VH-VL binders against o74797. Designs and how they scored, part 10

Target 1, 157 residues: o74797
Amino acid sequence: MGKFALNLNAELTGVKNLAPKDEESFYYAFKVQCSGCREIHDNAIEISRSETHSIPGSKGEANLIWTCKNCRKTCSFVIEGPFSPYNDSQETKKVLVLECRGCELVEFIPQGEWIANGAESNTLFDEIVLEDDWYDYDENASSEVSITNLEWSISKA
Short names: E, the ipSAE of ESMFold2; O, the ipSAE of OpenDDE; V2, 0.75 times the mean of E and O plus 0.25 times the DockQ between their complexes.

## First folded at step 5 (VH-VL)

Design a06 (framework fv_zimberelimab)
Fold by ESMFold2-Fast, scan of step 5:
Structure a06 (fold): chain C 157 residues (1-157), chain A 124 residues (1-124), chain B 110 residues (1-110)
Amino acid sequence: as target 1 above (157 residues)
Amino acid sequence: QLQLQESGPGLVKPSETLTLTCTVSGGSISSSSYYWVWIRQPPGKGLEWIGSIYYSGRTYYNPSLKSRVTVSVDTSKNQFSLKLNSVAATDTALYYCARHVGYQYTDKSYFDYWGQGTLVTVSS
Amino acid sequence: QSALTQPASVSGSPGQSITISCTGTSSDVGRYNYVSWYQQHPGKAPELMIYDVSNRPSGVSDRFSGSKSGNTASLTISGLQAEDEADYYCSSYAGSYTWVFGGGTKLTVL
């Protein structure tokens, strides 16, 4: 029962294909809650598809193995496939799926750099930061571009 | 009695590649508890983190240096090395190797042991 | 410029207390409890004084203490002694397996 979906709803003006920069090595940051003791960890954890670790006592692998500071329970996180580029302005879309054992995802922190293309120009914007609303100008389209009203949510997949 | 010791050339010409090695003694580099790190300090200035490596070979780099830097580890020699490409006068600095304790699976993050540093001058 | 802001210098007299601030952003100091402080004497390598905001390594005097409020971490040195004269650097985890340092603070004991 441990699958979680990261969902995005954002207003895209003049851009398409919003996704993490260098997606394979991108670190997805989450606040997590231990399933055993229910404590929410005081630091965000970070998970990348490029990292794999052996799960203790198993032949399986995970992208992150983490031990709860409070109860010492071992937790594991697996990212299922790459991030799905967001093109659905003002609609909620599932953009990433994670399998979590021993922990639950509480909150996504959109740190790092993101990329998008000009909707009609295909101009590459490769230094997008999403912790606040983003604004720029598309010189090939002679128009302002933006990504605003970002709403991230986590649901069971 | 853990010791880290930097070694490499004291002078490098502009556009060349700087190569430094850190030798670890009194402790094993093949430990899941630690990362191995390069940090530099230009004369009279502050500290700058360059990059880190885990004994498995996994690397992490300062984004401002990522296109020019490579860190590697040789567990059989208990050593790790830094390569910095296309050096310029602004790369003149004391270069330190250090040990980093933790992050995520240890819930700790700090640099506990440092080498004495080696001065690298970039000049023609 | 350094990612974390420290005052360039602070001064105090023997026996007094001084505090050095380290100001970052909501993406480093404000987000993570991974702040450390280092003491550097002239011609020497940095030495760890405080880790994970407020913890002292074995062998470090209890005159040194650390704290954090919002985006600002602080190092306090009480009972100031001549040998405390040094440069002090803060460091913070900055996300995505990256670390940043402050610009350093020169402590003068007058």
Scores: ipSAE 0.577, ipTM 0.861, lowest interface PAE 2.2, mean pLDDT 91

Design a07 (framework fv_zimberelimab)
Fold by ESMFold2-Fast, scan of step 5:
Structure a07 (fold): chain C 157 residues (1-157), chain A 124 residues (1-124), chain B 110 residues (1-110)
Amino acid sequence: as target 1 above (157 residues)
Amino acid sequence: QLQLQESGPGLVKPSETLTLTCTVSGGSISSSSYYWVWIRQPPGKGLEWIGSIYYSGRTYYNPSLKSRVTVSVDTSKNQFSLKLNSVAATDTALYYCARHVGYQYTAKSYFDYWGQGTLVTVSS
Amino acid sequence: QSALTQPASVSGSPGQSITISCTGTSSDVGRYNYVSWYQQHPGKAPELMIYDVSNRPSGVSDRFSGSKSGNTASLTISGLQAEDEADYYCSSYAGSYTWVFGGGTKLTVL
């Protein structure tokens, strides 16, 4: 049982408010380690704030109930509130907090589509993919924009 | 070599539930790189995406079919299945299972392996 | 009908080049670079010809090429051969983990 923070450090050029597209239904992908058998699973799990499941034997709910394939231990994951938009270029910021029972978060996989606004123009960029560096052009500001040097980390919250 | 094969009844009565299974061989369903998909084609007509499932059990459905469709995965058998409730004559089609390459808007988004298709006729 | 618009039929002679269009909206073809094309011969399952707008899988002839402009994706087949006679379908990501297909185009090689 514990709380884990997802942290981001990225270099933003000409953009602000970096966040997942359609955040409430966005699926966050993590590699996890089972607390019981200590296995780090080969495949990521996906968690969304829009999904809730009853925890067996409890009145509690979680965004994902997952069973370890190795030891069959039941794990649960709860996302504590929405992603915090990232505006802190070249500074590490806590952007998401999860409460995990039975498992630990090991690695974040930055899949999915992301959004951001032009820093001065407010131009919407809504096709951002963060598996690699992102580059585009802001017609309203007549300037190149980018999101580079992405560093994701997981810490105790 | 990866192969997908559909199986299930060739005839279903109106108002009943259609159940089809896709057996995957030559590769594992348990991969974060792929979704597993049902697509259908009424005789002489075009293709229609029905739904997709990720190895974790996460599903996405065609909004026009969402109230009648359930897709499930059984990683121990390397299979995934389709249940379509309250069938009507308009559900008569070739049903394909397929593999979708990519995850959550990656640089790849396409169906690279298809089963041979199984014809399902809905009639009394 | 189908979410993406394709011409019902197209024809050409051997050696000719033909183009099949696939028109969507600003929320699918116009928004995402995730357009794929499939060839279907009678009695066969569809086969991937083009993915992510313009990429060819290994084993697909370089006579097949894909492109996109605005809300319209295009499949071009150069040096047309009798074996190219088939139905062609486009597909696009449509957001929120959903996919749509075109109505299909029957290619006749004269």
Scores: ipSAE 0.000, ipTM 0.522, lowest interface PAE 13.1, mean pLDDT 87

Design a08 (framework fv_zimberelimab)
Fold by ESMFold2-Fast, scan of step 5:
Structure a08 (fold): chain C 157 residues (1-157), chain A 124 residues (1-124), chain B 110 residues (1-110)
Amino acid sequence: as target 1 above (157 residues)
Amino acid sequence: QLQLQESGPGLVKPSETLTLTCTVSGGSISSSSYYWVWIRQPPGKGLEWIGSIYYSGRTYYNPSLKSRVTVSVDTSKNQFSLKLNSVAATDTALYYCARHVGWQYTGKSYFDYWGQGTLVTVSS
Amino acid sequence: QSALTQPASVSGSPGQSITISCTGTSSDVGRYNYVSWYQQHPGKAPELMIYDVSNRPSGVSDRFSGSKSGNTASLTISGLQAEDEADYYCSSYAGSYTWVFGGGTKLTVL
């Protein structure tokens, strides 16, 4: 079993508290590599804290059970806790920790909708998409807002 | 010989709740390999996924319908059901139940068996 | 509007080959190899023709084949026969346990 950290570095203009929308049910998408055969799975896997499955041959539970197409090894993923809201513009911060058995996380795909608050206004932005740079306008602060230069990385925790 | 059969009213009045049931025969609904699905098709139009349920009771809904839809499963009767609240004329459609194979567990994902479909008309 | 774009109609003569496109985005067809195709004859339920981009279920003619390039999946029918006249729908996984369908393509065999 290994622990992996998802890290984020992004430039925040006029926003704070960047996090997944409806975090408990949010699906985190990763490309994964089987530890046994080294094949990278051709589809991203998706893991949510709201999902629980029994680990075959074990008394434990995981948020996702995955089977390698090549070697048929069973792998499991556990999210250790909620996403930590990102507030540290232009600094690399650990935002999520996962425990993986039988596999390695190789790439994060920031799919789905994200949320943030206007830095001074607390205006809710609840339809943020992060696969490209994001831009909008804060009516309450009369200012442009953005989230740019997103860099996701995975490290051993 | 797996068969899925939809049942429910053919006519529902606007603002009421539509309730449909799918009866599964020739196979068990209590399997980790399958999800059970509702898909609809308005007359002359395309297909729209409504929602899915796993035998554990876990549900997944089309975001556009999530506020109005509930899917439930009764493993003892080998059935699963759809409730769609506050129906309008735009909810008039053929409603299909279907089986979905796999997804992340099996490394495969497709809808393999479909019921015959039941027409639901929303009118006064 | 349908999430996946298909041509409204396509036509061919018996014995010819035709191809139906299914265009999505980098978040559905472009990301996942979970594209399936369904054939629907008038008054009938859809039937699975192709799954996981290019795989045929048992009982489906090898005249039917599937492929994908970038954000576009394609269904090709070779040796076109009168019985192939039907509506064809593509479907793709769209992430976060959501599924989308194409608008459908009416195939006419001339």
Scores: ipSAE 0.619, ipTM 0.867, lowest interface PAE 2.0, mean pLDDT 91

Design a09 (framework fv_zimberelimab)
Fold by ESMFold2-Fast, scan of step 5:
Structure a09 (fold): chain C 157 residues (1-157), chain A 124 residues (1-124), chain B 110 residues (1-110)
Amino acid sequence: as target 1 above (157 residues)
Amino acid sequence: QLQLQESGPGLVKPSETLTLTCTVSGGSISSSSYYWVWIRQPPGKGLEWIGSIYYSGRTYYNPSLKSRVTVSVDTSKNQFSLKLNSVAATDTALYYCARHVGFQYTGKSYFDYWGQGTLVTVSS
Amino acid sequence: QSALTQPASVSGSPGQSITISCTGTSSDVGRYNYVSWYQQHPGKAPELMIYDVSNRPSGVSDRFSGSKSGNTASLTISGLQAEDEADYYCSSYAGSYTWVFGGGTKLTVL
């Protein structure tokens, strides 16, 4: 019933193709609000494109079926396609789309490991953590690289 | 009543593969509410999560053991198994199988039923 | 090998209260409200005492309670009894469908 977009704006220095490591099995973490009781839950939900569950009372499937702790309402989440690699330094880009029923996405939590390539060197950086600014050195390009000023936002898609 | 029971060798030689099986009785492994788990405890030490499996075959492993561990499930036998490759003396432990209530379906997360544990000694 | 820090031992007298701490990081205890506590008597498998920080399963005495502040979760046992003497372990969700345990705390009832 509702489509939500995850948006990213970040400053990239010397890197390109920022994306989750092992994207197909990557777990995206979101704080959610129940549409029925309006509670924002304490724990984040985690969703992966590689998981599929049957929707109760339906022939359909979703990547996550979740039950509100407060009102017991059933919610479902479907990820529409893979994460779009981020290359638009200092521009807001829609990187992921989710269809949510019974709940709304409130906040993205950038957990896990991410990957990127050196912009001209193609050097692989595969241990990127985005909970704070990231800095490293590209030996093939002989330059410092960074990902800074990360701003995540959620909008209706 | 739900019961979990570990079975396998009590002694394994260094460099060999340890294989343990957990038999579930009084309940079905083919349930969307639960994950099935291996946890170990070296003598006199704390608990260490090894890995989990969902009845669909999807697995999750402790990163420190991921290169050596494989968990599999056989829903027709109501069993799940652990294979740990290239064992060393430091793998000597009590090995438990357990059921994990998954937060996806229940909004809760905890290990509720545990087997009695089986001692595995790694020595030459 | 343990990811969560617990004191090695704690002691108390019958009828008194004790608290056991479990300290993690902002990526486990500090991020998620999926902390559980287990009691282990010698020669026995662990038994669930508290889940989701502060919830008791059916059959567990209300003398056991749980809480969390920042990166530290706590198990409090009130009205100490001799049968409470055991090892206590905390566990937390650590993201990406992984779990970690504390090193354990030996409770001695004097």
Scores: ipSAE 0.000, ipTM 0.588, lowest interface PAE 12.8, mean pLDDT 88

Design a10 (framework fv_zimberelimab; at its last look DockQ between E and O 0.04; V2 from the best seeds 0.00; counts 0 for: pae E 14.7 > 2, placed apart)
Fold by OpenDDE, look of step 6:
Structure a10 (fold): chain C 157 residues (1-157), chain A 124 residues (1-124), chain B 110 residues (1-110)
Amino acid sequence: as target 1 above (157 residues)
Amino acid sequence: QLQLQESGPGLVKPSETLTLTCTVSGGSISSSSYYWVWIRQPPGKGLEWIGSIYYSGRTYYNPSLKSRVTVSVDTSKNQFSLKLNSVAATDTALYYCARHVGYQWTGKSYFDYWGQGTLVTVSS
Amino acid sequence: QSALTQPASVSGSPGQSITISCTGTSSDVGRYNYVSWYQQHPGKAPELMIYDVSNRPSGVSDRFSGSKSGNTASLTISGLQAEDEADYYCSSYAGSYTWVFGGGTKLTVL
């Protein structure tokens, strides 16, 4: 049994509560390494809380059942706990925990849309894309907002 | 061998609901390795993915059609269906059902088996 | 979802090689190696010709090959034959359990 943590370090300017948009149905994308053959697969897999699958040979369920195309080993992934909104600018924080069996997470792909609030105005920004630095303007606060220098990392939880 | 066949009315009036059924033979819909998919092609136009369903009933829809589309599965009949509400002339198309191999189970992703398609015309 | 971009038409003489491009974004073609190509003759359903960028299903001629660079996938047909005249569509996984098709390319064999 392996638990992995997704960690985020980013510079937040004028915003707070960075989190996935519609977290329940959000697909977290990861590159994975098979624990059997140790192959790192080129394509990211996607894991969502909204998905539920029966684990073969078990009474348990997982958010994703994935099979290594090389050795055919089966992996299961379970998202544990809620996403922790990111508020600690320029500090590395654990934002998500996953239980992984049969595979290891090696890289996070920040796809999809994210949300945040204006730090002072609480204005909702709900079209944030984090593949690159994000810039916008908070009209209520009359100030520029940004999310920059994003660093995602995977660690053992 | 696996075969898919579409069935349903070829004519639907505007604002009504288009309903199609895909009957799968030569294989079971209750497989963990595949999605069951609806794809359409307006006359003289390209292909458009409509939606997919897993045997468990989990559905995935094209965002542009999501509000009007419902895909369902009947594992007992080895069938899955498409409902498209509030149709307009732009919904006139050849509708295909197909099988999609899922990457989660195979490491691959493609549509390998297709029905012959059924033409649905939206007209008053 | 916007369709993947393909040229409307391409042409070639018998025996020649042609290439059809399929341009997506960093969120689909550029992100995943799940690009497939389909051949469609008039009045027929699409048929899988290439999957996962460059793999050929059993029964498909080795004259068909696929590649990808950046956000653009390519289908190459060598040694063109009259029977290759058809419409060709690319498809890609687009994330979040969605798929997208190209606009299609009409191949004419002169």
Scores: ipSAE 0.580, ipTM 0.883, lowest interface PAE 1.0, mean pLDDT 95
Fold by ESMFold2-Fast, scan of step 5:
Structure a10 (fold): chain C 157 residues (1-157), chain A 124 residues (1-124), chain B 110 residues (1-110)
Amino acid sequence: as target 1 above (157 residues)
Amino acid sequence: QLQLQESGPGLVKPSETLTLTCTVSGGSISSSSYYWVWIRQPPGKGLEWIGSIYYSGRTYYNPSLKSRVTVSVDTSKNQFSLKLNSVAATDTALYYCARHVGYQWTGKSYFDYWGQGTLVTVSS
Amino acid sequence: QSALTQPASVSGSPGQSITISCTGTSSDVGRYNYVSWYQQHPGKAPELMIYDVSNRPSGVSDRFSGSKSGNTASLTISGLQAEDEADYYCSSYAGSYTWVFGGGTKLTVL
C-alpha cells in the first residue's frame, strides 16, 4: 500500500486554472510497476474518478482493479479527490493524489483534453492538448498564450 | 455457442431517431469480463466504433457521435440497445453489435464475437 | 480519412507471403499494445484474426502473424490461399476508453 502524488511544473503564459476537461470523468493514464514481481506493464492503465469497482474479498471500493499480467497479483487504485488546478507557473505543485495497493505509479501520460482560463480575461480554452507544448491566442486580451516546458513527476505522498 | 443478433427497422427518415437492439444468447451479459459494443460500416467503407456499455449501465462513446448516441442495457432480457438521434444520409450503414474483452479485466483488448449486422438506410 | 492508415489493396499468388501495414500515431498504435486485425469476407461480419499485436485466437491458422514497430502495426499472411481473399481491418485502442479502425485493405489472391 502507498500514496503517490502526481506533480506538475509548467510555464504558463497568459493562462490560469489548468486542469483536465470534464475532470470527474477524465482518464488519468499511468505506467505502473507491480510491487510483487517488479515488472513495468507494457500498456498504460487508465483511472477515472467516475468509475468504482468492488475490491475482491473486501468491502472497499477502488477506481480501478487491475491484475498483473506476469504474476497475476491483484492491484487497486483510488484517486483521492479531484485534480487541483495548476496556477503556479514554473513551480512544482502536487496536482493529484492516488492510493495504490499492489502496484506503484512510474510515469504519467498527459493524454486527453485539458482546460484553462485567460489569466486576465477569463477566456475559456477547452481543447488544450498537453502531450507537447501548447500555443494559442486570447482574443479578449489581444495576447498570445502558451503552456510550455511541462514536467510531470511522481513522488510518494 | 455465444451468438449476438441485431434487430430494428431497416429504413429511417432523416432527422428521426434510429433504435437498434442486440440480443445475446449462449452467454450472460451480466459478466464483469466483457463490454458490449456497437460498430458500424457504411456501404463500401471501413468500420467505426460507436460506443460500448458495461452490464452495470456504464457507457463509453465515440467523441464524434457522443451528442447523438445513447447505449443502454437490459440485463433481465440479456439485451443492449443503441439510439442514434437526428439521423442523416451519412448514418446509412451496416450496424454490428459485438463483444469486447476489456483491457481493465484481462490485460487484453479485442472484439471477439460479432452479430451478423443489420443494414440501416437513412432516406426519405 | 480513417484514423489508422492502411493500403487500399494488396495482391499475391497462392503460396506467397503478403504484408499489410497499419499506421497510427504515438497516442494509439505507438502507445498501446492493443492492436487487433479482422478479416471480412463479402456479405459477412468481421472475424478476429490477431489481437494484442501478435496473438492468435484459437482456430486461426499460424499462417497469420502480427507485429509492430513504432507507430506501425503489420499483418503478415504466409502460404497465401484463395480463401484468404477478403478485406482486412486493423484496430487500436486510442486511450480514454476509445477505439479506432483502419480504412481497410482488400486482399486479392490471383
Scores: ipSAE 0.628, ipTM 0.861, lowest interface PAE 1.9, mean pLDDT 90
Fold by ESMFold2, look of step 6:
Structure a10 (fold): chain C 157 residues (1-157), chain A 124 residues (1-124), chain B 110 residues (1-110)
Amino acid sequence: as target 1 above (157 residues)
Amino acid sequence: QLQLQESGPGLVKPSETLTLTCTVSGGSISSSSYYWVWIRQPPGKGLEWIGSIYYSGRTYYNPSLKSRVTVSVDTSKNQFSLKLNSVAATDTALYYCARHVGYQWTGKSYFDYWGQGTLVTVSS
Amino acid sequence: QSALTQPASVSGSPGQSITISCTGTSSDVGRYNYVSWYQQHPGKAPELMIYDVSNRPSGVSDRFSGSKSGNTASLTISGLQAEDEADYYCSSYAGSYTWVFGGGTKLTVL
């Protein structure tokens, strides 16, 4: 039924092009609320562009088909378009769009490996985790780098 | 206190399938913060990571074993399992299950809880 | 996939400091800060001593410290005690949600 945008606002210091490391196989984790019974499920669902599933009763496909544990309503999730690398430090920007049927996205959990480059050096940082603030040192730029004050939000696209 | 306990046969014949189960108590296997892991230690040798599973069923395997290994999870029983096909004498080892604290939700990456280990001997 | 190289054995006298090396590649130890160290006494499961290169979990003595330079991680044990005699394993993230272990180092306290 609806399209949802994943938005990011973060403070980038010394890095650029923040994105999932291997986007094609990356698993985006979301907490969801079932539209049928309004249950908010503690276990996040995980959606990857690499998965393709037939939508029940349709010739369409989705990246995840999920059944609500409380009311048994079937939900589908489709990743639409590319992940947009984040570069606009301290500005809220849309980074991903999903089409969700039967459920609403409530919270993004920034699991997985993230990648970025040194802003001046192009040093590769591909071990980035975003649960908390991330700090590292850019040897090629002789400077500290960080990704801090992350704010993920979900809006209707 | 979280505890992991391996169970399964101690003796398996060559060419058969080894099946082990790890029962998790004192915590939920359905946590977004953790991966559930099988690690083995052949007699007198070091540790070898076999594979990991996330509670959703997503798996990752040691490339050297990938063709023979399957890891599965049963969240309703708070358990995860190892199947290793076509075993040989070289698969004789002490098999551990462990919890991996995932970097995604904690900013940490290590194996913090281990089972006691179960010895599996492959012999005719 | 890479194996992490550790010395087979190391020894020291009580009160001395020793260092155990763990050498990987630019695809694991050199790339990630997800190196951990485990102590294994005979007949026991491994126990976490150091995580994320240099962090000590609660209850682990401050005599244990970790560091990394390039493709080599190090575990340093200061003020050796008889109870430190054990096997020590390093582990590193190796990308794509895979992990590798070192071959282990037997520490003997003389």
Scores: ipSAE 0.000, ipTM 0.503, lowest interface PAE 14.7, mean pLDDT 87
ESMFold2 (binder alone), look of step 6: mean pLDDT 91; pTM 0.919

Design a11 (framework fv_zimberelimab)
Fold by ESMFold2-Fast, scan of step 5:
Structure a11 (fold): chain C 157 residues (1-157), chain A 124 residues (1-124), chain B 110 residues (1-110)
Amino acid sequence: as target 1 above (157 residues)
Amino acid sequence: QLQLQESGPGLVKPSETLTLTCTVSGGSISSSSYYWVWIRQPPGKGLEWIGSIYYSGRTYYNPSLKSRVTVSVDTSKNQFSLKLNSVAATDTALYYCARHVGYQFTGKSYFDYWGQGTLVTVSS
Amino acid sequence: QSALTQPASVSGSPGQSITISCTGTSSDVGRYNYVSWYQQHPGKAPELMIYDVSNRPSGVSDRFSGSKSGNTASLTISGLQAEDEADYYCSSYAGSYTWVFGGGTKLTVL
């Protein structure tokens, strides 16, 4: 029973509104730690706002029900609303909140494609990948664009 | 000791649906580190990526084939399958299944294990 | 047509060094550091030789190396040996969760 915030700090050059592509169906990947046995699972879990499962023993729903491979404890994850577009270059901002029961979020894996707009042009960049620094060119603004020095962190919300 | 093995018909008639299955052994398909992939090679020609699937069921397809292709996964059987609709002679190829070290998860992107390939001929 | 351009053939003598090029565009090879190289002997499945431009898998000889400049990736094989004779394919991420391959290069060891 806890809330965790996913935080981002990145340097934005010439872009704004950084967010997951097709956010409602986007799969957020996290390494997780079981609260019961403290084991960190070898593989990441994937959670999407578009998926819903019944929580065993309750009337509530969660975006993911997961079982610890070591102690077999059942865990649940709920995403609290959509990703907040990142516009605060070089500042740490909370971009996503998850309610986790039976488990803790340890590490975010920035998989998938992301989107952003040219800061002055509003040009759509819809194939951004954030595993490494991203660079491109904005034809409408005649300028280079980039997203660099990405730092993801998990904190208690 | 991970092994991938393709299976399916060696002959398909034009306009029919090609169905192939890849059986994974020596490792689990239910791993967040990998995607499971179909790649083909027409006789005497180069490789063409068809599509990829994550164990959750999430798929990505080659845009040139997207309207005809469906990839599915069955984690209980440790298998994934390819359906290619409305086949033509140009679909004649060796079809490989492969494991892709997850581009999205690890900041890496490569195909590390391949099946032996199965020849599919499209003819009347 | 292949999305990435490779020479159809290259040749070299034992002990020499050869280089195979793989030319894409600013939206694939020029944009991403996700280039891999595969060796294919006749009748066999492709085998990974280089990944992520210049990284070598465990068990692959250090005679194989990779690099990239602009829109062109290169595979270099030093100390050429008879068993290196094979077809070589490059691959690159091409955006939108898609991957492309080169047309392949036949290496002949003279």
Scores: ipSAE 0.000, ipTM 0.519, lowest interface PAE 13.7, mean pLDDT 87

